# Ledger of designs, part 24: VHH binders against q75qn6r703to848

Target 1, 146 residues: q75qn6r703to848
Amino acid sequence: KPSMIQENLFIGGGLAARSIYTLQHLGITHVLCLCANEIGQSDTQYPDLFEYQNFSITDDEDSNIESIFQEALDFIKHGEETGGKILVHCFEGRSRSATVVLAYLMLQKKLTLLEAWSKLRKVHRRAQPNDGFARILINLDKKCHG
Key: E = the ipSAE of ESMFold2; O = the ipSAE of ESMFold2 at other seeds; V2 = 0.75 times the mean of E and O plus 0.25 times the DockQ between their complexes.

## First folded at step 18 (VHH; framework vhh_gefurulimab)

Design ab2 (at its last look DockQ between E and O 0.02; V2 from the best seeds 0.00; counts 0 for: pae E 15.0 > 2, SAP .683 > .668, placed apart)
Fold by ESMFold2, look of step 18:
Parts: C-alpha cells; structure tokens; sequence
Structure ab2 (fold): chain B 146 residues (1-146), chain A 123 residues (1-123)
C-alpha cells in the first residue's frame, strides 16, 4: 500500500505500482518510476490509465540519482498543477524513491533535510536512502540552506 | 517599488562578447536567488542561468561554457558575461529574482522580473 506524504503525493515500491485498483481508488494520476529496467514497462505499466515518467536508477552508492532530480521534480510539479496525485516508487520503496521524495520536499516545499526526513519517516518507516544518496542529499541541503 | 532593471544589451557580431547587468531595488537582494531568462521572437521564455544566495551557479546546457553568471550583493547587482555569441543567442534577456532555493529554471516561481534587454547577434 502506498504511503501518503501529503494530499497529492505518495511513495511506494513495485508492488504498490502494480496494485492498479488501489491506485485508481486513491485517485493516482501520475506515476514516477525509478526502477524501469527492474520491473519492465510493457507488462507492469498502464499508460492508458496513468501518466508515467520512467528512469532506470540502480540502488547503489555511486548511482547518479542527482542527474534526474530536475526532470523528476518537474513531473511531480506538473501532476500537482493539473490537480493530479503522484506516486513515486522504486522496487522496494526504501532508497531511490525516498531520495527523490526528500529532494522534492527540500527543493519544492523548502524544508531542510532534517525536516523532510522527519516528515517522510512519520508516514513511511521503510525510508532509508543508501549512503551515496544520503551524501547527495546532505550536499543539496548545504547548497540550499547553508 | 520593486525594480529589476537590465542593461548592456545591444548588437554584436557572432563570436563576440557582451556583458549584461541587472540593478535591483526595493527588496533585500542578498536574500534572493537570481536568474537570467531569455525569449526569442515567437518562442517561449527559456531559462539561461541562475545563481543562489551563496554563489552556486546553474546553467542551461545551451550556454554552458560560454556564459558566466555572477552577483555582487554589495551593489545589488546581477551580471551575465556572454562569450562566443551565436545567432541563436538573439533574444530579449530578463533578470528574475526568487526567494529561497527551489528549482531555479522554473519561471513561474520567480517573484520579481525585469522588463528585459535586447541582445542581437548578427553579422
């Protein structure tokens, strides 16, 4: 089951992304997938039902997840502006999706990393960016807040 | 009350250089991130470059390596040094300011805008 970060934003894993009836019931309109090469697109995605943005980011410490922040956050923002609801997911819902959600909270909602982390962990206890992603987020926090 | 006034635009030959300035007044300049956008005739306004409060710089791919953004908080001024100019750089250039640290390429989140200065690159 997806965890609700805020009214229009949800986080989950591959199982949440496949739970089509649940996603429709929640009113999900946009799905941001960070693990496209792990779950396949044609067998597990439903472009007639949802708007998709897909990335293939591995969950390892040297993956360049920062390279996709701009496009990912634009997708989330576009979904919000159209009145839609967005699911951000990776395979396990622990590291990649959490990292992108934290970046969104910091960049779009102007939270510090500590504030964003606290907000996310209250609703999604599985959140645990890997050490490389954590370093990226710490550097982002410094760039934004000093 | 709030003003951003661009200057330094003009006609320049391909390969030439030009330096744009933006003078700010009516708000606390040092608390804002600053950016340059541009709009060619008949085109949508597009992001060029931004600089955060702390001096971190961001560039569109099309200008990276040729343009340099800078700011002087003591003079409430933003600058854009444009080198190796091309015909495709012809546009009205706008100075923009936003509070905070959100995505600096997203036009609608900027609080204050200048009226623009025309840069024409032509032989």
Amino acid sequence: as target 1 above (146 residues)
Amino acid sequence: EVQLVESGGGLVKPGGSLRLSCAASGFTFSSYAMAWFRQAPGKEREFVSAITRGGYTIYADSVKGRFTISRDNAKNSLYLQMNSLRAEDTAVYYCAARRGWSFYYVEKYFDHWGQGTLVTVSS
Scores: ipSAE 0.000, ipTM 0.139, lowest interface PAE 15.0, mean pLDDT 86
Fold by ESMFold2 at other seeds, look of step 18:
Structure ab2 (fold): chain B 146 residues (1-146), chain A 123 residues (1-123)
Amino acid sequence: as target 1 above (146 residues)
Amino acid sequence: EVQLVESGGGLVKPGGSLRLSCAASGFTFSSYAMAWFRQAPGKEREFVSAITRGGYTIYADSVKGRFTISRDNAKNSLYLQMNSLRAEDTAVYYCAARRGWSFYYVEKYFDHWGQGTLVTVSS
């Protein structure tokens, strides 16, 4: 089941992304997938029901997840501007999706990394970016907040 | 029992150098991020420096360029080379350990702490 971070933004794993009944009940309109390399899109995605943006980011410390932050945040912003609700997911709902949500909270909502982390953990206890992603977020925090 | 034991503190003149060591036991050292914090008399404990499991280093602005953190996983040891010391660096320095990734500048997220070693920078 997706965790609600704020009224229009949810986080989850592959199981949440496949739970069509739940997503429709929550009013999800946009799905940001970070694990396209790990799913069969025709089996797991329903483009007639939801608007998708797909990325293939591995959950490795060396993966350059920062390279997709701008596009991912733009997708979330566009969903918000249409009055829609966005699910951000990866396969396990632990590292990649948490990293992108934290980056969104920092860059768009102007939270420090500490504030963003506290907010995310309260609703999604399994959040745990890998060490490489954590380093990216720490550096982003310094750039944005001194 | 988990133990972190700091050493190398002492009295030094402004502009001088000290090297702090922290000997770790009772846990898998290579699985932890390590940090130094310090507490001056009458002040809150503050972040000094951290080093991740993989060796990425982080410094507070006040010490960047003067202090160098390092670790030796084979010896279960953490180090802080302190150069160009100033009176404002006078404090008790604490070694701390954090499992996994972490926001290395926030003390509440550290699992294990040493008892501290006093560094006094005075003329």
Scores: ipSAE 0.005, ipTM 0.187, lowest interface PAE 12.7, mean pLDDT 86
ESMFold2 (binder alone), look of step 18: mean pLDDT 88; pTM 0.899

Design ab3 (at its last fold request DockQ between E and O 0.99; V2 from the best seeds 0.76)
Fold by ESMFold2, fold request of step 22:
Structure ab3 (fold): chain B 146 residues (1-146), chain A 123 residues (1-123)
Amino acid sequence: as target 1 above (146 residues)
Amino acid sequence: EVQLVESGGGLVKPGGSLRLSCAASGFDFSSYAMAWFRQAPGKEREFVSAITRGGYTIYADSVKGRFTISRDNAKNSLYLQMNSLRAEDTAVYYCAARKGWSFYYVSRYYDHWGQGTLVTVSS
């Protein structure tokens, strides 16, 4: 089941993203997928039902996940502005999706990394960015908050 | 009248280079994700590369490091720089467009298609 981070924003894994009736019941309208290379799009994505943004980011410490932050955040903002609800997901719901959610909270909602982490862990205890992603977030925190 | 017109195909020896272009008209190019697909004789159309409206690029494993996709929104044009060409790259290359945020690996999700340009890689 997706975890609700705030009224219009959810986080989950591949199983949550495949649970179409659950997503519709929650009112999800937008799905940000970080693991498009790891799923079978024909069987798991339904562009007639949801607005998608897809990325193919590996869960490796040297993956350049920061390169997609701006595009991902623009998609989340678009979903909010249209009155929709957004699911951010990767395959396991632990690392890539958590990293993007934390970046969103820091860049868009102006939280420090500590504040964003506390907010996310309160509702999604499996959140665990890999060490490379954690370093990216620490550097982002320094750039945003000195 | 939506139109996608590919050009730049031809005959080239293995190890050579080609630059494909796709000229778009009749729709708001900057609002679309753009992709290249290819189809060899007797095979299904397969994904080559895509670039989103925001500039995110993605490549099939078989072309990574050899092909570079780019777009020029001011010229309504999509490009594919193809280096280190191999015999298995021989195919008709198609330009495709999907309105919205995302690329897809699945060809049926694209709204508009060109007629294709033939690339032949042979000794």
Scores: ipSAE 0.682, ipTM 0.864, lowest interface PAE 1.3, mean pLDDT 93
Fold by ESMFold2 at other seeds, fold request of step 22:
Structure ab3 (fold): chain B 146 residues (1-146), chain A 123 residues (1-123)
Amino acid sequence: as target 1 above (146 residues)
Amino acid sequence: EVQLVESGGGLVKPGGSLRLSCAASGFDFSSYAMAWFRQAPGKEREFVSAITRGGYTIYADSVKGRFTISRDNAKNSLYLQMNSLRAEDTAVYYCAARKGWSFYYVSRYYDHWGQGTLVTVSS
């Protein structure tokens, strides 16, 4: 099951993203997928039912996940402004999706990394960005909050 | 009317280069994700590369490092620079467009298609 971070923002893994009935019951309208190359889109995505944003980011410490933050955050903001609910997911719901959610909370909601981490971990204990992603988030925190 | 017109195909030797262009008209180009697909003789149409409206680029593993996708929103044009061409790159290359945020690997999810341009890589 996806974990609810805020009224209109959810995090999960590939299994949550495939659970179409659950997503519809929760009122999810927008799906941000960070693992498009790891899933079979024709079997797992339904563009007639949900608005998608797809990225193919590997869960490697050297992956340039920061390069997609702006586009991902714009998608989340658009979903919110449209009155929709957004699922952010990767394959396991652990590293990539957590990293993007933390970046969103820091950049859009103006939380420090510590505040964002506490908020996410309360509802989604699986959250564990890999070490490279953690370094990106620490650097982001310094840029935003000194 | 929406139109996508590919150009730049031709005959090249292995190791050569070609640059494909796709001229778009009849829609707001900057609001679309753009992609290249190809179809070799006797094969199904397959994903080559895409670029989202926000500039995110993605490549099939078979072309990564050799092909570069780009777009010019001011000219309503999509490009594919193909370097280090191999015989297995021989195919008709198609320009495709989907309105919205996302690219897809799956060809049926694209709204508009060009008629294709033939690339032949042979000795």
Scores: ipSAE 0.684, ipTM 0.866, lowest interface PAE 1.3, mean pLDDT 93
ESMFold2, look of step 18: ipSAE 0.663; ipTM 0.848
ESMFold2 (binder alone), look of step 18: mean pLDDT 89; pTM 0.912
ESMFold2 at other seeds, look of step 18: ipSAE 0.680; ipTM 0.855
ESMFold2, look of step 19: ipSAE 0.668; ipTM 0.855
ESMFold2 (binder alone), look of step 19: mean pLDDT 90; pTM 0.915
ESMFold2 at other seeds, look of step 19: ipSAE 0.617; ipTM 0.832
ESMFold2, look of step 20: ipSAE 0.543; ipTM 0.814
ESMFold2 (binder alone), look of step 20: mean pLDDT 90; pTM 0.913
ESMFold2 at other seeds, look of step 20: ipSAE 0.611; ipTM 0.838
ESMFold2, fold request of step 22: ipSAE 0.643, 0.656; ipTM 0.852, 0.858
ESMFold2 (binder alone), fold request of step 22: mean pLDDT 90, 90, 90; pTM 0.914, 0.916, 0.913
ESMFold2 at other seeds, fold request of step 22: ipSAE 0.664, 0.624; ipTM 0.861, 0.846

Design ab4 (at its last look DockQ between E and O 0.98; V2 from the best seeds 0.68)
Fold by ESMFold2, look of step 18:
Structure ab4 (fold): chain B 146 residues (1-146), chain A 123 residues (1-123)
Amino acid sequence: as target 1 above (146 residues)
Amino acid sequence: EVQLVESGGGLVKPGGSLRLSCAASGFDFSSYAMAWFRQAPGKEREFVSAITRGGYKIYADSVKGRFTISRDNAKNSLYLQMNSLRAEDTAVYYCAARRGWSFYYVEKYYDHWGQGTLVTVSS
């Protein structure tokens, strides 16, 4: 089940992303998928119903997830500016999606990593970026806030 | 009228290189995700590579490290640099376009297609 981080932003796993009735009931209009290589797009994605942004990022400590932050954040911002609601998901809803949501909160909403983490964990206790992603977020926090 | 026109195909020996181009017209190129697919005789069309409007690049495992996709929005052009070519790369290569933010691995989600350019890798 997707977790609501704020009125227009949700986080979940692959099961949430393919629960089309639930997504429509929640008013989801935009879906950011970090695990496109791990799903069968023909049976799980519906481009006529939702606007998609797809990435294929593995949940490995060496994966270059930072490379997609700006494009992902632009997509989330676009969804917000059009009055839509965005689901950010990966396969398990624990590491990749959490990392991107934290980066969004830090870069767009200007939160420190600690503030972003607290906000996310209150609604999505499964959140746990892998150690490599955590290092990326720590470095990002230093760049943004010293 | 939307058009995608591929060029740069030909006959090349194993280990060689080719650069494919796709010239786009009739739509706002910068608003589209662009992709290359290929189809060998008797096989289904398969994903090769894509580049999103924001520049995110993705490759099929079979070509990763050997092929490089790029785009030039000022010239409305998509490119595929193909290095270290192998016999199994022999196929008709197609340029594809999807309006919006994302690439897809599945051909049915692409709105526009070129006629293809033949790449033959043979001694």
Scores: ipSAE 0.580, ipTM 0.832, lowest interface PAE 1.8, mean pLDDT 93
Fold by ESMFold2 at other seeds, look of step 18:
Structure ab4 (fold): chain B 146 residues (1-146), chain A 123 residues (1-123)
Amino acid sequence: as target 1 above (146 residues)
Amino acid sequence: EVQLVESGGGLVKPGGSLRLSCAASGFDFSSYAMAWFRQAPGKEREFVSAITRGGYKIYADSVKGRFTISRDNAKNSLYLQMNSLRAEDTAVYYCAARRGWSFYYVEKYYDHWGQGTLVTVSS
């Protein structure tokens, strides 16, 4: 089941992303997928039902996940501006999706990393960015908040 | 009304380079994700590379490090720079367009297709 972070923003894994009727029940309109190369798009994505943004980011400590933050944030902003609800997901719902959600909360909602982490963990206890992603988030926190 | 026209194909020796172009018309190019697919004789059409409206680039494993995708929204054009060409790259190369934010590996999700340009890599 997707976890609701805020009214318009949800986080989950690959199973949540393919649970189409659940997503429709929740009012999800936009799906940000970080694991496009790990899923079978024909069986798991339905472009006639949802607006998608796809990335193929590996859950490796040296993956340059920061390179996609701006495009991911633009997609989330677009979903918010149209009155939609956004699911951010990766395969496990643990590292990549958590990292992007934390970056969104920090960059767009102006939270510190600690505030963003607290907010995410209240609703999604499995959140665990890998060590490389954690370093990226710590550095981002310094850039944004001194 | 919508048109995608590939060009730049030809005969090249292994190790050579070639630059493909795709000229687009009849739609708002900057609002589309663009992709290259290819089809060798007797094989299914396969994904080569894509570039999203926001500039995110993705490559099939078989071409990563050798091919570079790019787009020029002012010229409504998509490009594929192909370096270190191999015999296995011999195929008809197709330009494809998908309205919206995302690329797809799956050809059925693309709205518009060009007629293709032949690339032959042979000794």
Scores: ipSAE 0.580, ipTM 0.833, lowest interface PAE 1.8, mean pLDDT 92
ESMFold2 (binder alone), look of step 18: mean pLDDT 89; pTM 0.907

Design ab5 (at its last look DockQ between E and O 0.91; V2 from the best seeds 0.00; counts 0 for: pae E 3.0 > 2)
Fold by ESMFold2, look of step 18:
Structure ab5 (fold): chain B 146 residues (1-146), chain A 123 residues (1-123)
Amino acid sequence: as target 1 above (146 residues)
Amino acid sequence: EVQLVESGGGLVKPGGSLRLSCAASGFTFSSYAMAWFRQAPGKEREFVSAITRGGYTIYADSVKGRFTISRDNAKNSLYLQMNSLRAEDTAVYYCAARRGWTFYYVEKYYDHWGQGTLVTVSS
């Protein structure tokens, strides 16, 4: 149900993130949640089993999702450095999680936006950042790659 | 031995300001997410604000724009600046710490708690 982007990185929605058995079967150790204000954390998160980073980012064109990129990327990097596997998710697995995954691929793996988009869409056809997030990613691409 | 000690509570008039502090010891402060909770008389303990180990801040809707959470890793201290205080802010305020990267809205996920400091907002 989560889509594997690379060996240690997965993307999904809130349903996948609620399933202990799905997460454990895939070997997920770290969960990056972009929709903390939209879920019942006590009912859907398992901090004894997984390491979490939670953000409350709305899926609105005006949301400043760029403000959390550094912390989110640090969490993903930490999970990779410990040999873990990371799930990046939002509620629908479409916009917020895709935006953060694309930013990670661009900033940490040094892909252009086009390369990152192609990689993500091959495994996760639902990926569709909203128009505001798309503009953020386009501007980021120009800053990083000219 | 892990300790969290709140201070700065007291009596303040509506519209006033107060700054809470939480002194931490016995753990690597910079590796913890920190939060403030409060409990008003007759109510359940509720989330007020949190700050992640990387400095990302989160606020309950009822305090947004009036309260500011901050941390000083060099001093092992957590702070809550409370401005424009209202009668409904009257509560015992608790400092909480969780090992790891992030915050939770629910108290059961926090490993360490202070004993609380009373804030009374009254004319």
Scores: ipSAE 0.375, ipTM 0.705, lowest interface PAE 3.0, mean pLDDT 91
Fold by ESMFold2 at other seeds, look of step 18:
Structure ab5 (fold): chain B 146 residues (1-146), chain A 123 residues (1-123)
Amino acid sequence: as target 1 above (146 residues)
Amino acid sequence: EVQLVESGGGLVKPGGSLRLSCAASGFTFSSYAMAWFRQAPGKEREFVSAITRGGYTIYADSVKGRFTISRDNAKNSLYLQMNSLRAEDTAVYYCAARRGWTFYYVEKYYDHWGQGTLVTVSS
């Protein structure tokens, strides 16, 4: 069960990403997967139905998730520009996917971290970046200029 | 005609290094995700490393820290620098290409394959 953050952007976990019928009915066209090494791709990904971007980011405080922000945001922007809808997911739908969505809201939609957090938590109460990711987001907020 | 041609394989002692190359032709190289797979005798083909069209790199746990994947879009070439080689790295190494943004761990999702280059690590 993906949560809608805005008209063309959704967040979820591995179960949401595997619910192909639901994703098609929601009009999802693009899937950003942060947990490629944690899923069985042959059973959970359908490249003929959706455009994928895959990353393998561990949910550890030391993971350099910031290194993939630009490529991830480019993918989301591309999906929006083609008129598509994007699912951002990790395994639990809690930390990695929330971190990337927050980064997107801050960098692309020019929200402060507080504004982005409030927006995400209203629709996706599971959101909880780990402490390392939270520090990355706080540092990003300090550097942001809209 | 799409073609991927690997080179640089050979015999090397444990602890040694090799650099593999894959020359690509017949498609717009910069629009593809590229990967290396390998197949040891009697085993299934397994993922080694990949690089997306945007430059994100990923490695199998068994080669992390020892292997480095890179691409040169101007030369339509993919590379694998293999350091600190071990006997278990002995395999035929294959170059693979998938049109689109990203890599996959699963070999069936790649559109084009090379014929392979043999790497033998032995005393």
Scores: ipSAE 0.573, ipTM 0.817, lowest interface PAE 1.8, mean pLDDT 92
ESMFold2 (binder alone), look of step 18: mean pLDDT 89; pTM 0.907

Design ctl1 (at its last look DockQ between E and O 0.74; V2 from the best seeds 0.00; counts 0 for: pae E 10.8 > 2)
Fold by ESMFold2 at other seeds, look of step 18:
Structure ctl1 (fold): chain B 146 residues (1-146), chain A 123 residues (1-123)
Amino acid sequence: as target 1 above (146 residues)
Amino acid sequence: EVQLVESGGGLVKPGGSLRLSCAASGFTFSSYAMAWFRQAPGKEREFVSAITRGGSTIYADSVKGRFTISRDNAKNSLYLQMNSLRAEDTAVYYCAARRGSSFSYVEKYYDSWGQGTLVTVSS
């Protein structure tokens, strides 16, 4: 159920994050969770199997998800540098996780927003950042690419 | 004033063990994620292990299976049991705290740090 965006990077929802057999089969080593308040970390995470970065970001148009972009990207880069594979997830796998993945593609892989969106939607049709997050990504695109 | 004080470092032979402690004061310890980082001479600080407010543990791959992090909220203390020590474990070990937020692998997201305790593994 996790969608593969590229060799080392996957996106999903809370159900994907709990599908331990699937994650191990895919070789996932790192899990970036954007919905820590929603999932009950102590009974849904397996830190002896995966390395975790946890955020409590609400899926509201007013949420400043940009404030965690750099820390999230540092985690993804750390996982890549250790030869690992990273799952980025939120509760539904639709808005928060998509927003962070798009930011990663734009900031680390130097894609425009259009290029990043096309890449993500090809493999993860559920992706739909909320309108506030979309505005953040549009502004990021302008800052990065003129 | 947040204060973190590490202890338990020393000189050991390869294969030996040490137990590090970090005494915390000046904040509600149980509300924080806690971590150990280390810095070898001439290198950047690197993540070793973290423990969440709820007790979930995370380890760097290089120490997994050899190191055990734990916390005692009643004593405001963080611990690192280090077994099967190797030469590459030689470093100054730092205790770090991050309020109410997720833990992080990256040092700049921790606002409270101890002064460190030196671990030397010599052979």
Scores: ipSAE 0.006, ipTM 0.325, lowest interface PAE 9.5, mean pLDDT 87
Fold by ESMFold2, look of step 18:
Structure ctl1 (fold): chain B 146 residues (1-146), chain A 123 residues (1-123)
Amino acid sequence: as target 1 above (146 residues)
Amino acid sequence: EVQLVESGGGLVKPGGSLRLSCAASGFTFSSYAMAWFRQAPGKEREFVSAITRGGSTIYADSVKGRFTISRDNAKNSLYLQMNSLRAEDTAVYYCAARRGSSFSYVEKYYDSWGQGTLVTVSS
């Protein structure tokens, strides 16, 4: 159920994050959760098995998701540097997680928004940042590439 | 004023153990994620371990299995049990606090810092 974006990076929803056997089979070591306010962490997270970074970002057009981009990127880079694999998830796997993955691809892998979008859509057709997040990503693309 | 005061550092032989403490005041301790960072001579400050408000623990790969972070909200205290110490663990250890439930591997996202306690691991 998690979609593989690249060898070290996966995207999914809350159900994927709960599928512990699948995550271990895939070699997931790090989990970036964007929906901490929507889950019971003690009931759904397993810190003995995975390293977690938790954020409480609402899927609203006016949410300042950009404020956590650098911290999320730092977590993903940390997982990569340790040879680990990272799951980025929100509750539905549509908007918040897609937005953070696109930001990672643009800021860390230096892709344009168009390139990042194409790469994500090939493996995760559910991806659909809300209009506010899309505007944030468009502005980020212009800032990075003119 | 927010204050974090580390203690428990000292000189230890390789393979030994130390327990660091961080006493917190001036804020609602239970509302913060807490972390330990360290800085070896000539290096940048690096992440060691964190514990979230909810009690989830996180460790740098280099210390996993040897160090144990814990917190006591009733005593406003953060702890780091360090076992099987190695020469490369020699550093000044800092406690740090961040409001909210999240942690970070990156020092700039922490709101408050202690002055540090020196741990020296040497024969």
Scores: ipSAE 0.005, ipTM 0.285, lowest interface PAE 10.8, mean pLDDT 87
ESMFold2 (binder alone), look of step 18: mean pLDDT 87; pTM 0.887

## First folded at step 19 (VHH; framework vhh_gefurulimab)

Design ac1 (at its last look DockQ between E and O 0.15; V2 from the best seeds 0.00; counts 0 for: pae E 13.3 > 2, placed apart)
Fold by ESMFold2, look of step 19:
Structure ac1 (fold): chain B 146 residues (1-146), chain A 123 residues (1-123)
Amino acid sequence: as target 1 above (146 residues)
Amino acid sequence: EVQLVESGGGLVKPGGSLRLSCAASGFTFSSYAMAWFRQAPGKEREFVSAITRGGYTIYADSVKGRFTISRDNAKNSLYLQMNSLRAEDTAVYYCAARKGWSFYYVERYYDHWGQGTLVTVSS
């Protein structure tokens, strides 16, 4: 099952993204995938039901996930503006999706990294960005909040 | 001035092939996801294929295995190789561009559109 971070925003793994009836029950309208090359055809499976945005970001410490933050956050913003609900997912729901959600909370909702982390871990205990992603988030926190 | 100009459409027999091109100008092509849409007479415009700025390709189920999308950032060009054409592929084909990494199935999310090129598949 996806975890609800706030009424319009959910986080999960590949299994959550495939649980279409659960996603429809939750009212999910937008699916942001960070692992498009790992999960096969998910980005074209249900275009009648969901709007999709996909990225192929590996869960490696040297992957430049920051390069996609602006576009990912724009997608979440679009979903919010339409009154929709957004699932952010990667393969395991631990690192890539958590990193993007944390960046969203910091950049869009103006939380510090510590505040964003506490909020996410409260509802999604699996959240654990890899060390490289954690460094990216720490640097972002410094840029935004000192 | 932003322009997308499609070419390569025409009349072809079922089972035949065509290669569509879209020449782009007036924007930084490599910063855009690109897509092909099509509109048959009396129908709504529908998604055909997309390619992200990083090269990830996506196809509608109806064209998968028959069509191949590609891009050449050095030439600011988008291509669609259409093989094994069927009567159902008859439509005006449109090139579309959206700034950003990914694509959308829904036409409202695309910033720039070409005027279209007609593909007619008939015996």
Scores: ipSAE 0.005, ipTM 0.170, lowest interface PAE 13.3, mean pLDDT 85
Fold by ESMFold2 at other seeds, look of step 19:
Structure ac1 (fold): chain B 146 residues (1-146), chain A 123 residues (1-123)
Amino acid sequence: as target 1 above (146 residues)
Amino acid sequence: EVQLVESGGGLVKPGGSLRLSCAASGFTFSSYAMAWFRQAPGKEREFVSAITRGGYTIYADSVKGRFTISRDNAKNSLYLQMNSLRAEDTAVYYCAARKGWSFYYVERYYDHWGQGTLVTVSS
């Protein structure tokens, strides 16, 4: 059950990403997967139905999730520009996917971290970046203030 | 006509290095995710490494820290620098391409394949 963050952007976990019937009814066309090594791609991904962007990011405080922000943002922007809808997911739908969504809202939509957090929590109460990811987002917020 | 041609394989002693190349033609190279797979004698083909069109790199656990994948879009070429080679790295190495943004671990998702280059690591 994906949560709608805005018109063309959704967040979820591995179960949401496997629910092709639901994704098609929501009009999802693009799927950003942060947990490629944790899922069985042959059983859970359908490249003929959806455009995928896959990353293998561990939910570890030391993971360099910031390194993929620009490529992830480019994918989301591409999906929006083609009139598509994007699902951002990790395994649990709590930490990695929330972190990328927050980064997108801050970098692309120019929200402060507090604004992005409030927006995400209204629709996706499970959102909880791990402490390392939270530090990355706090530092990003400092860089974006000006 | 799509073509992927691997080169740079050979016989090397344990601890040695090799650099594999894959020359691509017949498609827009920069629009593709690229990967290396390998197949040891009598075994199934397995994922080694990939690089997305945007430059994200991923490695199988068995090669992390020893192998480096790279691409040169101007030369339509994919590379694999293989250091600290071990006997278990002995295999035919294949270049693979998939149009789109992403890599995949699963070989059936790649559209184009090279014929392979043999790497033998032996004392």
Scores: ipSAE 0.628, ipTM 0.843, lowest interface PAE 1.6, mean pLDDT 93
ESMFold2 (binder alone), look of step 19: mean pLDDT 89; pTM 0.912

